# VH-VL binders against Glycolipid transfer protein 1 (GLTP1), part 12

Target 1, 202 residues: Glycolipid transfer protein 1 (GLTP1), of Arabidopsis thaliana (Mouse-ear cress) (o22797)
Amino acid sequence: MEGTVFTPCLEGMKHVKSDQGEMLTKPFLELCKTILPVIDKFGAAMTLVKSDIGGNITRLEKNYLSDPDKFKYLYTFVQVEIESKIAKGSSSCTNGLLWLTRAMDFLVELFRNLVAHQDWSMPQACADSYQKTLKKWHGWLASSTFSMALKLAPDRKKFMDVISGSGNIQADMERFCAEFGPFLHDNHKFLASVGMDDMKAS
Below, E stands for the ipSAE of ESMFold2; O stands for the ipSAE of OpenDDE; V2 stands for 0.75 times the mean of E and O plus 0.25 times the DockQ between their complexes.

## First folded at step 8 (VH-VL; framework fv_dusigitumab)

Design r2 (from r1 with heavy chain Y101S D103Y; at its last look DockQ between E and O 0.04; V2 from the best seeds 0.00; counts 0 for: pae E 9.6 > 2, placed apart)
Fold by ESMFold2, look of step 8:
Structure r2 (fold): chain C 202 residues (1-202), chain A 124 residues (1-124), chain B 111 residues (1-111)
Amino acid sequence: as target 1 above (202 residues)
Amino acid sequence: QVQLVQSGAEVKKPGASVKVSCKASGYTFTDYDINWVRQATGQGLEWMGWMNPNSGNTGYAQKFQGRVTMTRNTSISTAYMELSSLRSEDTAVYYCARGPSYYIWTGYYGMDVWGQGTTVTVSS
Amino acid sequence: QSVLTQPPSVSAAPGQKVTISCSGSSSNIGDNYVSWYQQLPGTAPKLLIYDNNKRPSGIPDRFSGSKSGTSATLGITGLQTGDEADYYCGTWDTRLSAGYVFGGGTKLTVL
């Protein structure tokens, strides 16, 4: 492949914010879609993570398409749902954005682990990232299912070879973490400002 | 009317196996987990495991791993629990209970519909 | 021995209020949603409270739940003789070998 597996998402990051710094719905969702192929390279170990991310992207995209002008800005979903008192519902776009952001926190921390700890196995890097990001929001079933999925984690060397393509994988992973992390921070900052960042499963 | 109806009482000898059925009605069977919980006479509730009827996936309490198997037949909306190598301490009422489907990330938990219970007696 | 600690029994007169405690740890009550179950004599358990403080349809608002830190509390006001039952708290425990755990149960007697 030309470049690395990260090349499409690094390009997508250029378009996520308006000139005024507002998070744009369509570009943000398209960016999130470009991360799905990165998850695919983990194989069966990340099937559930991919399904969760894909489901939340679909939720947001379906609602965006119902009125693209109204939902041009990503956080408008949250604002209208707060006004309608439905933001805390399990099927809300607010819930979808929260869990999408949390799943991406896991991925960012995972790739930070791979960059910082060249000697860690893939299961070790995944487990550490999960412990730091998602585990506090999950109950025992989710945690035990993740632990079982680690048996399916790919060999690290083979994984790194597959995602490198013709590009500089170390540099691209570092850029992914450095550029995507701030977008996730912005999402959390907004959600916290309206009391929607600390919800557990509903 | 959401309902779980279990098979009748069983008397078994030590070393045998028992298979209890739990038939669901009044809701989409594959949308909810089935849990199995037992209660010895005069004792508290003891969780045995969960089964997702859609996927067939299970999670067992460590105490029962190796002795319990939880299955289903979706065409007749029926869950099963089989406990092998029975001993007198397995004498109890066995309940099936519906809980929310919990995939990974967004679930919550409460067992909202319970079967009537199946008495299993293990004696020589 | 139960991971979640409940008082073995509690009693009060008709019309009074009672609370039933459930003490656990960070790996269970601290990190997870708590449910409460009522078991009337000779019957299967019935869900009374889920998600710490929510009532299923048909449960009167004289039943309430709360959670603080690693402890949960079931409150019952306006006690009736029909409330005589065993009450169990339940929650997930994130430790590998624990799974779903119930409290030991509290026998409520209405005198």
Scores: ipSAE 0.007, ipTM 0.458, lowest interface PAE 9.6, mean pLDDT 85
Fold by OpenDDE, look of step 8:
Parts: sequence; C-alpha cells; structure tokens
Structure r2 (fold): chain C 202 residues (1-202), chain A 124 residues (1-124), chain B 111 residues (1-111)
Amino acid sequence: as target 1 above (202 residues)
Amino acid sequence: QVQLVQSGAEVKKPGASVKVSCKASGYTFTDYDINWVRQATGQGLEWMGWMNPNSGNTGYAQKFQGRVTMTRNTSISTAYMELSSLRSEDTAVYYCARGPSYYIWTGYYGMDVWGQGTTVTVSS
Amino acid sequence: QSVLTQPPSVSAAPGQKVTISCSGSSSNIGDNYVSWYQQLPGTAPKLLIYDNNKRPSGIPDRFSGSKSGTSATLGITGLQTGDEADYYCGTWDTRLSAGYVFGGGTKLTVL
C-alpha cells in the first residue's frame, strides 16, 4: 500500500466543513472512522478507546440516517436535543459527540506527544496524553480501567514500524495533529457555548 | 430584576376554558423556555409542558395532550397557557417557570425563576 | 402516583443533618440531571439544586445534592427553622417524550 495509515484521515479532513465553514455530520463521522484502523495497531491497550469511538460514531450515524437533511450539520444534533430537553441524557447524541470529541482529543494528544518527544516511551506518551485530556472527565472506575488498559501499550519502535507503511509517518502524524485539532476545538467551543461540555463518566 | 408575573385568579365552570398569562421582565424573553407547573391544594407539583418563546415549539405532558395549548407574544414578553374542557380536578395553582432553551444555555437545567402562581378554581 | 418517589415527611432538630431521598428509574434519574426545589408555605417553588449537585447563586452550602444510579439525595446540614418547607426532586424523563417529572414531595419539619 502507498502512504501511511493516516492517508485516509488526511484526505477526509478536506471535506469536513461546508463552504460556509459549518461542520458536516457525514464527513466528520467518516473522518473519525478512518482513525479506527490506526487504533487497532495499539492492540489491547486501545480496546476501550476504540469501543467508545465506534459506539459514539454509531449512535450519531444512526440518528443522522433517520433524517440526513435535518442533520446535515453536526451541531444540529445538539440544538435539537437541547430544545427537546434530552441533550444531557447519557444516550443522547450530544453526549455521543462530546465523548467522541474527547476520545479524539486523547488520540491527537498522543500522536502529538509521539512527534514532539522522540525519547518518550509509548506508556509515557499514553499516560501524558490521558492526563491532559480524558482523565479529568473520568471517575475513579473509568480512570482505573483506562489506566490499566494503557499499560498494555505496544513498544514504541515496534508500533512505529507497523504504522509507517511506505510513507513518511512522522510528517503524517504531524499533519494529523495540526489539521484535526481545529475540528475538535470547534466542537468543544460549540458544546461549551451551550453548556454541554461538563458531563463526566463514573 | 428577573421575574415572571402571572395573571389573576380565575373561576370557571366545568367544560369551560381558562387562559393564564405570564409576563417576563428583566431578561431576554426569547432566550429561555417557559414551563408550566400546577399544584392542587395540599398536593405535589405537576409538570404540564414547556414552550420556547423564540420558535414557539412546545412539549406537553401526555396527561394534557389535546387539552393544553401554550403560546406566546414576543412583542410583550408574555407567555400563555390555555387549558380547555376544565374539570373539578383542574382546580389548582398554576405556575409559569423559566427553564433551559434551544438557543442559549442558562446554566440551570432546572427551573430557576417562577411566577407567583395563578389560582384556577373549577366549580359548578 | 408520582414518577419519582420521595418520603412523605422528615423531621429533625435545629443544627442537625437531614437527608431526603428521591428514587426513579433509568429513563429519568438514571439518564438525566436532577434538580431540587424548596417550597416554603404559601410561596412558589424555588430552585435549590440543579445538575445533581450544583447550587444556584444565593443557596448556602448547607444544601447539597448527589446522584447515584437511579436515586438522588438532598442533604441539609445545620438545620434551621427557616428550612421548614416542602422539597421536591425533579428531572426529565425520556420515556415520557422528554417530559419533566417531579417527586411526590417531602415535608420537612424542624422540631
């Protein structure tokens, strides 16, 4: 194969926003799906992360498919649910979008760490990224479970060899972080603006 | 100051309709939902529904579906609740209360501002 | 009768602590944030706690809220005579087409 495991993701990022700068539901979800094969390369360490991301994508996609025109834009889910008084529900699309965004925060930060700190071990990079992102939203149970899983992270060199492919993995990771980050920032900004950014997991 | 002021007491006969008003002041009327809650004498609170003043969208409790209508006049920052086919069991104090809305986050998921209440008596 | 279940009454002496329970189900308390309301005799309800454990401005820290599973609890420490009132829990219920539901109310008597 040509390129790296990030090639699909990098291509997908070009279509996430409309001409007016609005986040599009379908392209964003498809973009998030492209990260799943990358997560698989971490093995057992990222099983929970993959499950969360996949589950939240599925939730949003299901609702999108119920009315694609209505839910063309990503934030319509949140707006509709706020009006319907269900936005803070544990099974809401708002909740799904929030945790999807947070999970992606973790991944972006992880790859940012790998790029920025060539001397860090994989466990160190994972722990630091978790500390900076998901941890503050997790209760003791979620945190303990997550931390335990991260201890199963693969060797850094071995992992890098697996994901490099025929392309420049360092450059692709850097681009991934640089280009994906702003999308997540926009999500957080919007969610915060409507008070839907403070939900936690037990 | 932020407040909701309701219309005066009503006395109605069974089968009639009553329309209670709720005037908002001290804040942007269209930024918050108006909820309606009633309370019979010596009884608990009963939620009736919500209305968004900006869109006019509503959600009614199942118990009142087909019998309650919630509307608003944005030009005078006033919400209305009309209950038809009145029965003796509809005798209660009716409250309007401000809650979270479609357009802005109030910081309160509950109802943070309440009217003084309107007594509605249904008797033959 | 009420979707949420509260004890009908609780009592304690001034300075003591009381707790008021609120029991629901997955579709209401389980999935949604709980609010508590205080209603003094002859007055409209007042928001006391929102989002399970947050206090609006002006509410003293003697009042606290918590949620676990499908149950919520209101705590009042340093009980004062002025705390004598009816207390209601409330939340949204997705089963009821996203309607709001209240508990049956708890009368708090200060001895």
Scores: ipSAE 0.055, ipTM 0.682, lowest interface PAE 3.2, mean pLDDT 92
ESMFold2 (binder alone), look of step 8: mean pLDDT 91; pTM 0.942

Design r3 (from r1 with heavy chain Y102D D103Y; at its last look DockQ between E and O 0.40; V2 from the best seeds 0.00; counts 0 for: pae E 11.0 > 2)
Fold by OpenDDE, look of step 8:
Structure r3 (fold): chain C 202 residues (1-202), chain A 124 residues (1-124), chain B 111 residues (1-111)
Amino acid sequence: as target 1 above (202 residues)
Amino acid sequence: QVQLVQSGAEVKKPGASVKVSCKASGYTFTDYDINWVRQATGQGLEWMGWMNPNSGNTGYAQKFQGRVTMTRNTSISTAYMELSSLRSEDTAVYYCARGPYDYIWTGYYGMDVWGQGTTVTVSS
Amino acid sequence: QSVLTQPPSVSAAPGQKVTISCSGSSSNIGDNYVSWYQQLPGTAPKLLIYDNNKRPSGIPDRFSGSKSGTSATLGITGLQTGDEADYYCGTWDTRLSAGYVFGGGTKLTVL
């Protein structure tokens, strides 16, 4: 294959925002889908992460498809659900967007760690990433389960060899972190602005 | 102080309509929803619907769909609930209650301010 | 008849602790925040607990709320004669037509 496993993601990031700078639902969800093949390379360690990301994408996509014009912009889900008094529900699109964003936070931080700390093992990078992102939103059960899964992380060198392809994986990871981060920041900023950023998992 | 003041008692015949008013004061009227809840004598609370004073959007309980209309006049910070095709079983005390609209304004999902109630009696 | 189920009555002596249960389903209590309301005789309801376990200003800490699964519980410690009232749980329901639902109410008698 030409490029790296990040090539689709890097291409997808170009279309996430409208001309007015608003987050678009379809492009953002499609972008998030592009990370799934990368997650697969982690094997069993990221099964839960993949499931969460996939599930939340599916939730949002399903609702998007019910009225694509109405839900053209990503944050419309949240606004509609706030007005309808269902935004903080565990099955809400707001909840889905929040946890999707948080999961992506974890991944961005993980790859940031891999780029920044060449001497870290994969478990170290994963643990640090988790500590800085998802952990504070997880209860003891979720945290225990997640931590156990992360212990199954692949060898760093082997992993890097697999995802490198014919491209420059270091450069692509760096670009991924630099360009994807701002999207997540925008999501968090918006969610916080409407009081929808504090939900936790048991 | 924050308060909701409702209109006076109503006596109606079956088939008629009643319109109850709820005037808000002490806060920004458009920042909170207005809920309507009724209670028959000796019975429990029954939620009827919500109205967003900013947009005018509403959500009605299924039981009252087609029979209830919730409106507002923002210039006088007043909400209205109109119930048509009245029946004897509609005899109750009707309450307006302030509820959440934007979570950052309310900080919770409960109804924190209640009107004093309006007694509506439906009798032939 | 009520979507949420409460015991019709509870009683205890002054100074004692009482609990009032509220049972629902996944679409209401399971997915949404529960509130509790106190209604003194002849008065409008008063918000007692919101967001499962939070107290509005002016509500003493002897009132507490909790939620687990599809059930919620109101706890009252140091029972006082002034606590004699009807108590209602309530929450939003996320079924086809999202709305608010109340429990049937619980009459608390202070012996």
Scores: ipSAE 0.023, ipTM 0.610, lowest interface PAE 4.5, mean pLDDT 90
Fold by ESMFold2, look of step 8:
Structure r3 (fold): chain C 202 residues (1-202), chain A 124 residues (1-124), chain B 111 residues (1-111)
Amino acid sequence: as target 1 above (202 residues)
Amino acid sequence: QVQLVQSGAEVKKPGASVKVSCKASGYTFTDYDINWVRQATGQGLEWMGWMNPNSGNTGYAQKFQGRVTMTRNTSISTAYMELSSLRSEDTAVYYCARGPYDYIWTGYYGMDVWGQGTTVTVSS
Amino acid sequence: QSVLTQPPSVSAAPGQKVTISCSGSSSNIGDNYVSWYQQLPGTAPKLLIYDNNKRPSGIPDRFSGSKSGTSATLGITGLQTGDEADYYCGTWDTRLSAGYVFGGGTKLTVL
């Protein structure tokens, strides 16, 4: 593998915003898709995370393709759905963007844990990230299901060896967190400005 | 007392238009949608659309696209529904209703206040 | 006829309880909050339940609501003759883009 498993997503981050700083739908979704191979390296532990991310990408992409010119900018989905009174529906693009952003928060915090805590096991790093990010949005049943799944996480050393390829995995994880985090912050800031950042799973 | 008071009964010929008014009192008119719902004799409720009194924005049920116009005059807290190209199957009681939620996104309150209804009869 | 399916009628004796069902799909009841409306003979509808299970001020707790999957249920205990009415469920439907839908209505008869 040339570079690390992160190399495609680090390249994708260069294209996410317009020259005016607007979040672009297609490039953002393509960037999110580059994370799926990274999730695959966790195996069964991340089946739920991968399914959630993939489903939300598909929802946004299907609606983007229905009118690519109209939905060129990512936040247009939210603006249209607020006006149509469907933004809070569980199948909305607004809901899809919110949960996609939250799932990515979980991954960013996970990789921060791996960088900062060389002595943590993979299950420990996953559990801590889950506690800090997704757990507050999940009910008891979802929380229990995630906690059980994360115990299936691979051995940390073997995982790190697999994702390193020919590149500097430590530097790439740090760049991933530093560059992707601000995009997620921007999504949360926008969603909060329209009252859409507080929804919980039912 | 929160209430919605509608204009009186109308009798119309096919092809005409009707405009029903709905005057709000007892609350801040611009904080809630006004919905229009109709009910033919012996039938169920049929949603026609919503109107945001603050912005004037509307959303219409697909069945009524091109025939319905919902407007308001905020200075007298009054909403209006106009239905054009009337036909006999438009004979119904027309209700205005507040809700289903305020625009602050504090939850779904349902259509919690209804007008008394306006009977519109379309006949030759 | 209606997007949401309700039984056309139910009946029970005074003091008994009754349950009225409302069946829909993932795009309406599944995704959105359900309200219930009571329409007494010759009157406008009145909100009984919102947010699936919440009562407006003045609605007694013998009226209850719940939702599971794509179905919602209105429960009425301690039936009174004054409860004779038509009952409608209502919710948003995301397939209809800004579309509100009602059930076909259920006539409650207190015998």
Scores: ipSAE 0.005, ipTM 0.512, lowest interface PAE 11.0, mean pLDDT 87
ESMFold2 (binder alone), look of step 8: mean pLDDT 91; pTM 0.940

Design r4 (from q2 with heavy chain G106T S107G; at its last look DockQ between E and O 0.38; V2 from the best seeds 0.00; counts 0 for: pae E 7.4 > 2)
Fold by OpenDDE, look of step 8:
Structure r4 (fold): chain C 202 residues (1-202), chain A 124 residues (1-124), chain B 111 residues (1-111)
Amino acid sequence: as target 1 above (202 residues)
Amino acid sequence: QVQLVQSGAEVKKPGASVKVSCKASGYTFTDYDINWVRQATGQGLEWMGWMNPNSGNTGYAQKFQGRVTMTRNTSISTAYMELSSLRSEDTAVYYCARDSSDYVWTGYYYMDVWGQGTTVTVSS
Amino acid sequence: QSVLTQPPSVSAAPGQKVTISCSGSSSNIGDNYVSWYQQLPGTAPKLLIYDNNKRPSGIPDRFSGSKSGTSATLGITGLQTGDEADYYCGTWDTRLSAGYVFGGGTKLTVL
């Protein structure tokens, strides 16, 4: 493999925004898809995370394809659903975007931790990342299940060896965090601006 | 109880159109997408598409694009699937099925409630 | 031709265990939850397993599901005559077509 497992993701970040700076639906979803192979390297520990990401990608993509022109921009989902008073529904695209964003928050934070704290074990990094992101939005059931899953995190060194490929994994992880973070920030900012950032899971 | 009740059997000529109805009861109709799945005699299940009863949004399998139309009447909690330009190969049992998801934060859906099926026969 | 691959038929005696495999790819089984549907002769499909390994209410624990990689497996223990049916795996495909896909179905015969 040329590069690292992040190579597709890093390349995908280049086309996420329009010339006017608007988040594009298709490129953003495609970008998020590129992280799935990375998640797989964590094994069973990230099954739920993968579910959050993959499932919500599926939800949004499904609706995108119903009218690609209408949903060219990512936030149109939310706007349309707000107008229709369905944005807070459990099956809404708004909800999907929110949880997709939150799941990606977790991953960005995880890799940020791995980069910043070379002395942390994988479980420590995972736990801290979860605490700072998804946990506050999870009810007791989801939180318990998630925490249990994270205990199955792979050995840090072994994991790094697996994902490094022929490239510089440290650099790629750092780039990932630096470049992906702003997209998530924009999502959060928008969702917050329309009052759609406070939904929780049981 | 939650159930989907479909319209009765249809016999059509080649080139004609058929419109199958699916009436939902026992739950909020607009909260769940409706899938349509068909099954030719002795064959497997074939997914045709989905419809969101709230927005009216649809997604069709590529095979049926341009020939299938999925609609709904929310006032009577009924979904419709219309298939045009019928061919003999369209002879099948057609099912409507409700999408469901276990977790509110995931987008993985499964079909938890099925209609009883509608037999559509296309013959000269 | 089905996107997901199942054996066309399996058979076992009452009380025995049987497994039905479902193979796909990364864009479907690999990245999505798998569901299983039971179709008794002359009836509509019924949800048997969802989210890889979860049972809806009313489904006995002798039915089980699992997923590994790009493959899923349905397990049936304590086989009963009433289990004779067609079984279909299904999942969403995350390719740009974003559609639901089924396996070709497996006919289970109870000997």
Scores: ipSAE 0.038, ipTM 0.687, lowest interface PAE 3.2, mean pLDDT 91
Fold by ESMFold2, look of step 8:
Structure r4 (fold): chain C 202 residues (1-202), chain A 124 residues (1-124), chain B 111 residues (1-111)
Amino acid sequence: as target 1 above (202 residues)
Amino acid sequence: QVQLVQSGAEVKKPGASVKVSCKASGYTFTDYDINWVRQATGQGLEWMGWMNPNSGNTGYAQKFQGRVTMTRNTSISTAYMELSSLRSEDTAVYYCARDSSDYVWTGYYYMDVWGQGTTVTVSS
Amino acid sequence: QSVLTQPPSVSAAPGQKVTISCSGSSSNIGDNYVSWYQQLPGTAPKLLIYDNNKRPSGIPDRFSGSKSGTSATLGITGLQTGDEADYYCGTWDTRLSAGYVFGGGTKLTVL
């Protein structure tokens, strides 16, 4: 493989904002899709996380394609749904964006753990990231399901070998966290500004 | 028990419109998208579009753009599909199908519950 | 003419195994999860496999799914006469035509 498994997403990050600094729907969703192959390298342990991410990408993309001119800017979904008083619905694009952002927080923290704690096992790194990011938004069913999935976590050394390819995996992982994190922070700041950043699982 | 119950068979003339209903029960109607899929006799499945009952947003397959309208009435948990300017090739069984939209620990959307189907016949 | 390509028919004897292929592209099978639907004669389709290889409650484990690259496969072992049906693969497609796409369907005959 040329580069690392992160090479496509690091390239995609260059296109996410307009020249005026606005978050663009299509480039942001395409960036998020480039993370799915990275998640695949975790195998069965991350099936649920990948499904959640993919489902939320699909929801936003379905709605984007219904009117691409209207939804050119990512946060327009939220603004329209607040005006229509439907943003808090479990199937809203607002919920889709919130949970997509939260799932990506989990991944960023996971890779931070792998960089910072080279002695941690994969289950340990995943569990710590989950506790810090997603667990507070989940009920006991979701938390129990995640705990069961950890039994399928890959061997860390084999995982690292697979994702490295010909590139510098440590540097790419650090860049991923450093560059993707601010986009997620921007999403959270916007959602918080309209009171939509604190919803929990139904 | 989760179910979708559709309106009865329709016979229409070319150029007319048909409106098929799909009543949901056993779950929170606004939590799941509704798809519409049709199947002509002896043919495969053809996706027509989706509708989000929460927002009323829709996405239509290009083939039906301009002829199909998907709506809902959330107070009675009912989705509707209206197809206009009917032609003989629109003769088919029309299904509504629920997408999974429980986005906590769910996968990509897939059609997990189907209505019984509504036969629409377009005769000259 | 379908976006996803399936063989029109397959057959095998009771107790045997069969596979049904589904071939697509990067914008559908490549990037998205695949589902399989069973349609028994005279009935609505029923979800058989979701997320490439997961079975809903009530689907026996002799039905299996897999995905590799831009192809998906439905496997059926221990064939029974009641498995005689049409089988469709389905997935989301992110191209300009935006939407859900089905394969053309495969008629399984249990001889």
Scores: ipSAE 0.028, ipTM 0.643, lowest interface PAE 7.4, mean pLDDT 88
ESMFold2 (binder alone), look of step 8: mean pLDDT 91; pTM 0.942

Design r5 (from p5 with light chain S95R; at its last look DockQ between E and O 0.06; V2 from the best seeds 0.00; counts 0 for: pae O 5.1 > 2, placed apart)
Fold by OpenDDE, look of step 8:
Structure r5 (fold): chain C 202 residues (1-202), chain A 124 residues (1-124), chain B 111 residues (1-111)
Amino acid sequence: as target 1 above (202 residues)
Amino acid sequence: QVQLVQSGAEVKKPGASVKVSCKASGYTFTDYDINWVRQATGQGLEWMGWMNPNSGNTGYAQKFQGRVTMTRNTSISTAYMELSSLRSEDTAVYYCAREGYWFGELSYYGMDVWGQGTTVTVSS
Amino acid sequence: QSVLTQPPSVSAAPGQKVTISCSGSSSNIGNNYVSWYQQLPGTAPKLLIYDNNKRPSGIPDRFSGSKSGTSATLGITGLQTGDEADYYCGTWDTRLSAGYVFGGGTKLTVL
């Protein structure tokens, strides 16, 4: 493999926004898909995260495909659902986008930790990332399950060797965090602006 | 003062139509949905539908599909509910009620402002 | 016949605590936020609780709401004579097309 596991992601980030600065549904979802192979490298520790991300992507894609023109822009899902009084539903696209965003927050923070703290173990990086992102949105059951899963995280060195490929994994992780972060920020800002950013899981 | 003021009592014959108005004041009319709820004497609340004053979009309860039409005139901040093919069982007090759809910093689901009600009597 | 089920009546003496239950399903209470409305005799309904447990301005803290699974509960502490009214739960139902549904109402009598 030329490059690293982040190469597809880094390429995908170039097309996420329209010329007018609007978040595009298809490119964003495709971008999120590119992270799945990276998640796989964590093994059993990230099974839940992968499931959540994959499920929410699938939900949004399904609705997108029903009318691609209507749902060209990512936030149209939320607007339509708010108007239709279904945005706060657990199966809504709004909910899907929120939790997708939160899951990506966790991953971005994780890789940020790996870049910033070379002395941290993988469990430390994972725990800190979780504490800063998903934990506050999880109830005791979700939190317990998630924390248990994170205990199965791979050895840091071994993991890094696996994802490095022929490229510079450190640089790619740094770029990933720097370039993906703003997308998530935009999602949160929008969701907050319409009061759809405070839903929690049991 | 935020308020909804409804039109006066109506007496109709079976088969006729009634159109109730609801005038909003004290807030931006297009920032909130208008719900319509009716209540027969001694009975509970029955939701009829919602209308978004900005887009004009509506959603009606299945029971009233084909008989109810909800509209608005934004220039005068007034919502309308028209019920056709009236029956004796349509005799009730009809309410309009405000509900936010853009929540800003706070989530808010609930009808927080109600009109005073309009009595509609359907009798032969 | 209401989609949401409430007890038809509850009663208690002044100063007592009462609870009013509201039972629904996964498509309504299970997936959406619940509101409670108070209706005094001869008046329009008044929003009492929204988003399961939030109070609008002017509603005293002796009124509380909670939701668990497909059920919601309204709690009233320090019951006052002025609390005698009908109480309705309500929420959005996402089956087929989104519609609002009310409970059958509960008459609260202060003894």
Scores: ipSAE 0.021, ipTM 0.605, lowest interface PAE 5.1, mean pLDDT 91
Fold by ESMFold2, look of step 8:
Order: C-alpha cells, then structure tokens, then sequence
Structure r5 (fold): chain C 202 residues (1-202), chain A 124 residues (1-124), chain B 111 residues (1-111)
C-alpha cells in the first residue's frame, strides 16, 4: 500500500470545513468513511463499533441526499430538529451525529494510547480507550458485550505492520489524532451549546 | 411481538390513486424508518422510498418522485404510501419494511421486519 | 436494469454448498453495508444477512455473507429443499437520485 492506512483520511480532512469554518456534510461523511478500512484491520474486536459508525453514517447520508442543498452544512440537521422538537428521538440525525462523534472519540483515544504507551497490548489500549470515551454512555449489557469483543483485538506488532504500508505510521497516527480530534471537539461544542451532548444509550 | 400489518388488496382503474396503510406494533414506531418496496408478478424487488416516522422526512426513488407520497400518523403507529396516476405497470405487491439504526447499541440492521404485502391491481 | 448484478439462477443438490454473487460499484457495495434477503414462494422477503456478514437471530450459521471491494457473496452450505427461494442483495447507493438498490434476484433450486 502507498503511504499508510491513514493516508486517504489525512488528505480528506483539508476539505471538511467551508471558508467560514462550518462543517460540510458531504466531505465530513466521506472522511468518516475513509476510517472504516482502518477499523477493519482490528478484525472481530471492532465489528460492533464499525456497525455503529456505518449505521450513523447511513442515517446522516440518507437525510442529506433527500435535500442536499438544505443540508449542505452538517449542523443544519441539528438546528432543524431542535426547531421541530424532535432532536432527542432515537432515529434523529442529531442522535446519529452524537454517537458518530463518540465512536470517533474512541478511535482517536485508542490511537493516542498506541502512540503514548509502546508497552501496552492491543486489548489493553482498546479497553483503556473504551473506559475513557464510550463506556459512560453505555448500559451494562452493551458495556459487557463491547468489553468482551475488545479481548479479540489482534497482536499489536502485527496490527502496526499491516497498517503501515510504505509510510510512516507513527507520524500519520499522530496527525490523525491532531487533525481529527479538533473536528470532534467542534461537534461536541456545538451539541453542548444546544443541550444535546449528554444523551445516553437507550 | 414486532409486526407490520398492511391494509387489504385493492383494485383500481388507470388514473386513480391508491393509499396503502402499514400499522406497526410491538416496538416504538418513531424509532425506525419505514421503507416501501414493490414487486410485480414474477419480478424483483423495487425500492420506492423511505419515511422517518419521528420527523416525517422522506426520500423517494427518482422513478416515483411526483407520484408517491409517504406519510404517517404517530398516534396510531401507522405509515401510509399513496401512489397517484396509476398505470397498469403499477400492478404489484406493495410492502412496508422497518429499517433499524440502533445508535449506541453498536448495531445497524437492514430491513429487518416486513409487512405481509398489499396486492394492488390496476386494470382497464 | 438492476444496479446490482446477480446470476439469475443457481442450483445444487441437498447437502451441498452454493454461492450467490452480487456485483456493484463504489457508490453502493464498495462503501455501504450489504444485506441479503430470502423470499420463499408466496411470502414477503426476510432479512437473512445484514452488515455484510452478520445473521439475525434465528438464521442458521450455514448462511454466510462476505464482501470484497465492490462485490458481495452469499454462501449457503448444507442445502435443504426448504432453501429453495429467491435471494436478493441490497444496499444504499450514494448517487444523488439512486437511494436503496436491490439486485435482480437469484432463484435457488435444490435438486
């Protein structure tokens, strides 16, 4: 592979915001899709998180495609749903954006763990990331299921070799965290400003 | 018990409209999208559109834009599909199907529950 | 014409294995989850596989799914006469006017 598994998403990050700094729906969703191949390298351990990410992307994309001009900007989904008093519904785009952002928080923290803790096993790095990001939003059944799945994480050295390709995986992983993290912070800041950042799993 | 129960068979003349109902039970109606899919005799499945019962938002297949309207009444957990300007080519079985997106439960389900189908016959 | 291409029919004897292919493009199978549906004669379709390779409760493990690039495959082992049905792949297509797309369907005959 040319570059690393991160090369496509690092290129895509430069197109996500408008000149005025607003998050653009289509480019943001395309960026999120470039992360799915990274998740695939974890195998069975990440099957559940991949399904969640994919489903949230599909929800947002279906609604985007119903009126692309109206939903050019990502946060318009939330603004419209708040005005219509439907933002807290399980099937809302607001809920989809929140959980997509939270799942990406998990991935960013995971890669931060791998960079910062060379001696941690993959299951340990995954479990620590889960504890810091997603666990507080899950009920007992989801938390137990996710924790058991993470024990299936691949050998760390083999995983790192697979995702490196011909590029500098350490540098790309650091860039991923440094560039994607702020987008996630922006999403949380907006959601918090409208009281939508605290919803838990049903 | 999760189920979708559709209205009965209809016979229509060309140029008329048909409105098929789909009543949901056993789950929270507003948590899932409703899709409409039709199937002419001896043919494959043809997607017509989706409707979100919470918002009322819809997305229609291009072939049906301008002729199809998908609505709901949340107080009776019922979705509707209305197809206007009927032609003989619209003769088919019409299905409603639930589509699941379980945010935070780490799962995305396809069209996991289907209605029994409603036969619409358009004859001249 | 179907956006997703499936063989029109396949057949095999009881107890054997069969595969059903589904070929699409980057706008559908390449970047979206694939589902498979079974339609027994005279009945509504039934979800058989979701998220490319997962089975709903009640679907036996002799049904399997996979995806590679822009193609998906349904595998059925230990064929039974009750498996005789039409099988459809389906997925979202991100082209502006496309929506959800089904394959043309594959008729499975168990001889």
Amino acid sequence: as target 1 above (202 residues)
Amino acid sequence: QVQLVQSGAEVKKPGASVKVSCKASGYTFTDYDINWVRQATGQGLEWMGWMNPNSGNTGYAQKFQGRVTMTRNTSISTAYMELSSLRSEDTAVYYCAREGYWFGELSYYGMDVWGQGTTVTVSS
Amino acid sequence: QSVLTQPPSVSAAPGQKVTISCSGSSSNIGNNYVSWYQQLPGTAPKLLIYDNNKRPSGIPDRFSGSKSGTSATLGITGLQTGDEADYYCGTWDTRLSAGYVFGGGTKLTVL
Scores: ipSAE 0.274, ipTM 0.756, lowest interface PAE 4.3, mean pLDDT 89
ESMFold2 (binder alone), look of step 8: mean pLDDT 91; pTM 0.940

